VHH binders against q5v463. Designs and how they scored, part 1

All scores and structures are predictions.

Target 1, 346 residues: q5v463
Amino acid sequence: MTRLCRTFQTAPAAIPNDNSAKFLVSGLTSKGFQAPDWLVPDIEDGTAPSMKDEAVDNIIEHIPDHADDFAGDILPRVEWAYDDANARERGIEQVTRLAEAVGEELDGFVFPKVGRLDDVRDAAGVIADAERDAGLPEGTLEMAIILETAPGRSDLREICQYATDSRLSGLVFGPVDYTAELGGRTLDGERPRWDGLLEALSNETSAADIVAIGGPFDQLFHERAGVTYYNAEGYADQVAYEATIGIDGSWSLHPKQTEQANRIHMPTVEEMERDLHKIESFNEAKREGTGAVVVDGQMVDEATYKNFANTVKTVRAIDETHPAQTEAYYDDDLLARARDVELIFG
Positions, changes and structure headers below are counted from each chain's first letter, unless a header gives other numbers; Kabat numbers aren't used for antibody chains.
ipSAE, averaged over its two directions, is called F for ESMFold2-Fast, E for ESMFold2 and O for OpenDDE. V2 adds 0.75 times the mean of E and O to 0.25 times the DockQ between the complexes of E and O.
[cut] marks letters that were taken out.

## First folded at step 1 (VHH; framework vhh_7sr4_2)

Design a11
Fold by ESMFold2-Fast, scan of step 1:
Formats: C-alpha cells, structure tokens, sequence
Structure a11 (fold): chain B 346 residues (1-346), chain A 119 residues (1-119)
C-alpha cells in the first residue's frame, strides 16, 4: 500500500448556517473510526457559488487550530474544469491563497473535472507555482484528481503513468458527473455501477503504485415503517466490492460512512491470523535452509508471500497513522506480531 | 433520502401569475440547492431556476425578469413566483434537490405539476 487512504471524506467548507464552518470543524475534530484518512474541505460542487470565498476563509481560519490533532491528511477540493477557463482561474486563486496561508498544515489539493494528461500537468503546475510563491519546499503538496470526464477516462493510463514520477498521488472516481457527461441514465432509482471502469482504475493505479478511491454513495438514509435508518447495507455492499477488486479507499459523505469504510478496508482478524501464520512459517523454513515451503497445503513462493505481506503492510500503515484504531480492532498479541514480523519479500 | 412534494400548478390566462411550492422532507440537511425544471412533451427537462442554501439564484434565459425563486428555510420549502406568463411557459414543472458534492440534475425529483397558460 503506497499511501493510507481508506476514506476520502468531503465536507463543505462553508454552508449557509450561523456556523458556516460546522461540517469542516466536525471533520477536523473527528475521532476514532470516524476520522477519515483523507479529509477534503470542499470549495467546489459541495459549496454554493456565493459561499466559495467564505469556504476559503473558513479553511484558513480553522485548519491551524486542528491540523496537529488530525491524524489523517487534509486536501481541499478547489474549483477546476478542463473546459471552463473561469473555473480554472478561480481554482488557481484558491490554491494560491491556501498555500500561502496554511500550506504548511495542508497535505495537498483535489482537482475535479480534469481533462486529458496535459490538463493534469497544468493542475500540477498550479500547485508547484503556489509552493514557490509561498516559500514551501518543492513537492510539499500532493495532488489527487477526480476521474469524472470523458477525456480524463480516455487518458487514464497516460495520467497514471505520469503519476509515477510526479505529485499526483491518487485518483478518485466521480460517477455522478461521469454518468451525466456520457448521457447515462438512472433506472428504477439505481445508478450505473461502472464496474468495468472501476476495474480499469484499479489496474492503472496499481501499476503506478498510487491510490484509487471509489465514488460516493449518496443514499445515506432510508425510511421503513416511518423510521429513518442509516443505509449501512447499501454502503457496505459498495465498499466491499471496491476492496475486492483492489480499490484502496472509498468516498464518504458522512461520519457513519467513514467509520464503516475505515473498518471494511482493514484486514479482518481472520485474514491477519491466516497471513501472519503463513509469513512466520515461511520465514522459519527459510531460516532453516529449506528450499520448498508448504504451509497448510499451499506452496509459498515469492509471489504468494507478497500477497500475505500486503495484509501486514496495510495494518502497519493504519497503525502508524491511527494506533488507537488498530488497538481497538485487533487483540494485543495479533497486533504485536504484525508490528514485529520480518517481511523478506514485499 | 429526500422527498419533494409540489403544489400550486393549474390553468392561467396569458399575462397572469402563479406560484409553485415545493416542500422537502427526509435528509434535508444534506441539500445544497433546490430548483425548478420544466418539460414539454417530446423535449428534455430544462432549468427554470435554482437557489442554493446560501441564497444564490440562477435562472433560465427565457424566464429572467419574470420568475422569482425564493426559500423558506423554516419550512424547508422553495417557491417559484411566475409573473407575466406566456403560452410557451406551458409545461410540467418539476422540483429537484441537489446534495452537497453533486451537480444538477439530481436524482431527487418531485412528482411534477402541470402549468397551462391558455385562454
């Protein structure tokens, strides 16, 4: 796992309320499993046009008060579009202001509605210029982009190849904008799943060793017999599918979704015990000089070993950022083994 | 889930006025904007007007200066005041809601209400 991003939580940076920063502050002060790996203060589609300047002001005001206590990464979503010069101009101004005021506390920026590879390069250049102007070290601020346009999808492979040697660290799927652009339809209340696109995204990001994040699930609640319930089953189905095909994390719109996705993207106790046993058994056999290793009827070579090692690497990444989460999820002995085991191939 | 209930449609003479209402219920805290679209038979739905939670408004070119969108946040209701109505304003009018993080059109639509401008 190159980076920890089980959850990508967007929070509107300003809302029309007596406390316009309330969702931003809620995200920044989240604890335990409700703390996202990536918090995304949203200036773009999540914030009304009249509120965008206030959104920037709220980020500048509140990030310094909370960034040291927030364990995850903070990446504001700025305005951008490959086909809208006015959105690009506003996004440049937003990045410039934020880098100057709070760039030392931020981890990067999220750019929506990107076009082909050259547009992604342009966005990276905006961050580079802002770093220089703010006096920040080159490469301090990372970039994630939202895959949600036809030209962006067309250049998916080229964009991920570019990411290998650039500040681009993650791709996030934006199904709503993508479906609308393609003229896709919602039938019987169900949106297209884009399973083929998600497999392609997983493939290209994995080849580039960067983060892939699925799209949002906006059916947060459902009503049954006059009672409102959190839609845990619907979100779990989506997140589990994403994890199964190698997507690293999930988009969250709510602390309950963040808690759920953080848990689902953690290896289970059963997976941990299984994979640790196989690693430990292989390590012992290797130390004794045996050439062929069979553990529980399975031949373990370098390739199969690396699969078991991925479980341990994921847990170690979570443990480094969120030790309270790993301590709550795994028993002390199992977690100690994951921390201490030697990874010969990885 | 968001539910939208429309009212106020009807028959009106050219030059007349009509006010549509749309009441939102359910997960209203997730709503960033509400608006009105209209559809004539055989055509796509067109934006009439929208209003964000912050009060910013946008209007379709054909209705600017004649229609006014407003909100009552206490009632979670959006109103469309239609003045100087023309026969070409005849359509089914749909209330819609947009959630934070999404753009128009959304998946949350009212049932539609008929507006007929005729003598």
Amino acid sequence: as target 1 above (346 residues)
Amino acid sequence: EVKLVESGGGLVQPGGSLRLSCAASGSIFSINAMGWYRQTPGKQRDLVADITSGGSTKYGDSVKGRFTISRDNTKNTVYLQMNSLKPEDTAVYYCAARLYGYKWPSDYWGQGTQVTVSS
Scores: ipSAE 0.000, ipTM 0.111, lowest interface PAE 18.3, mean pLDDT 86

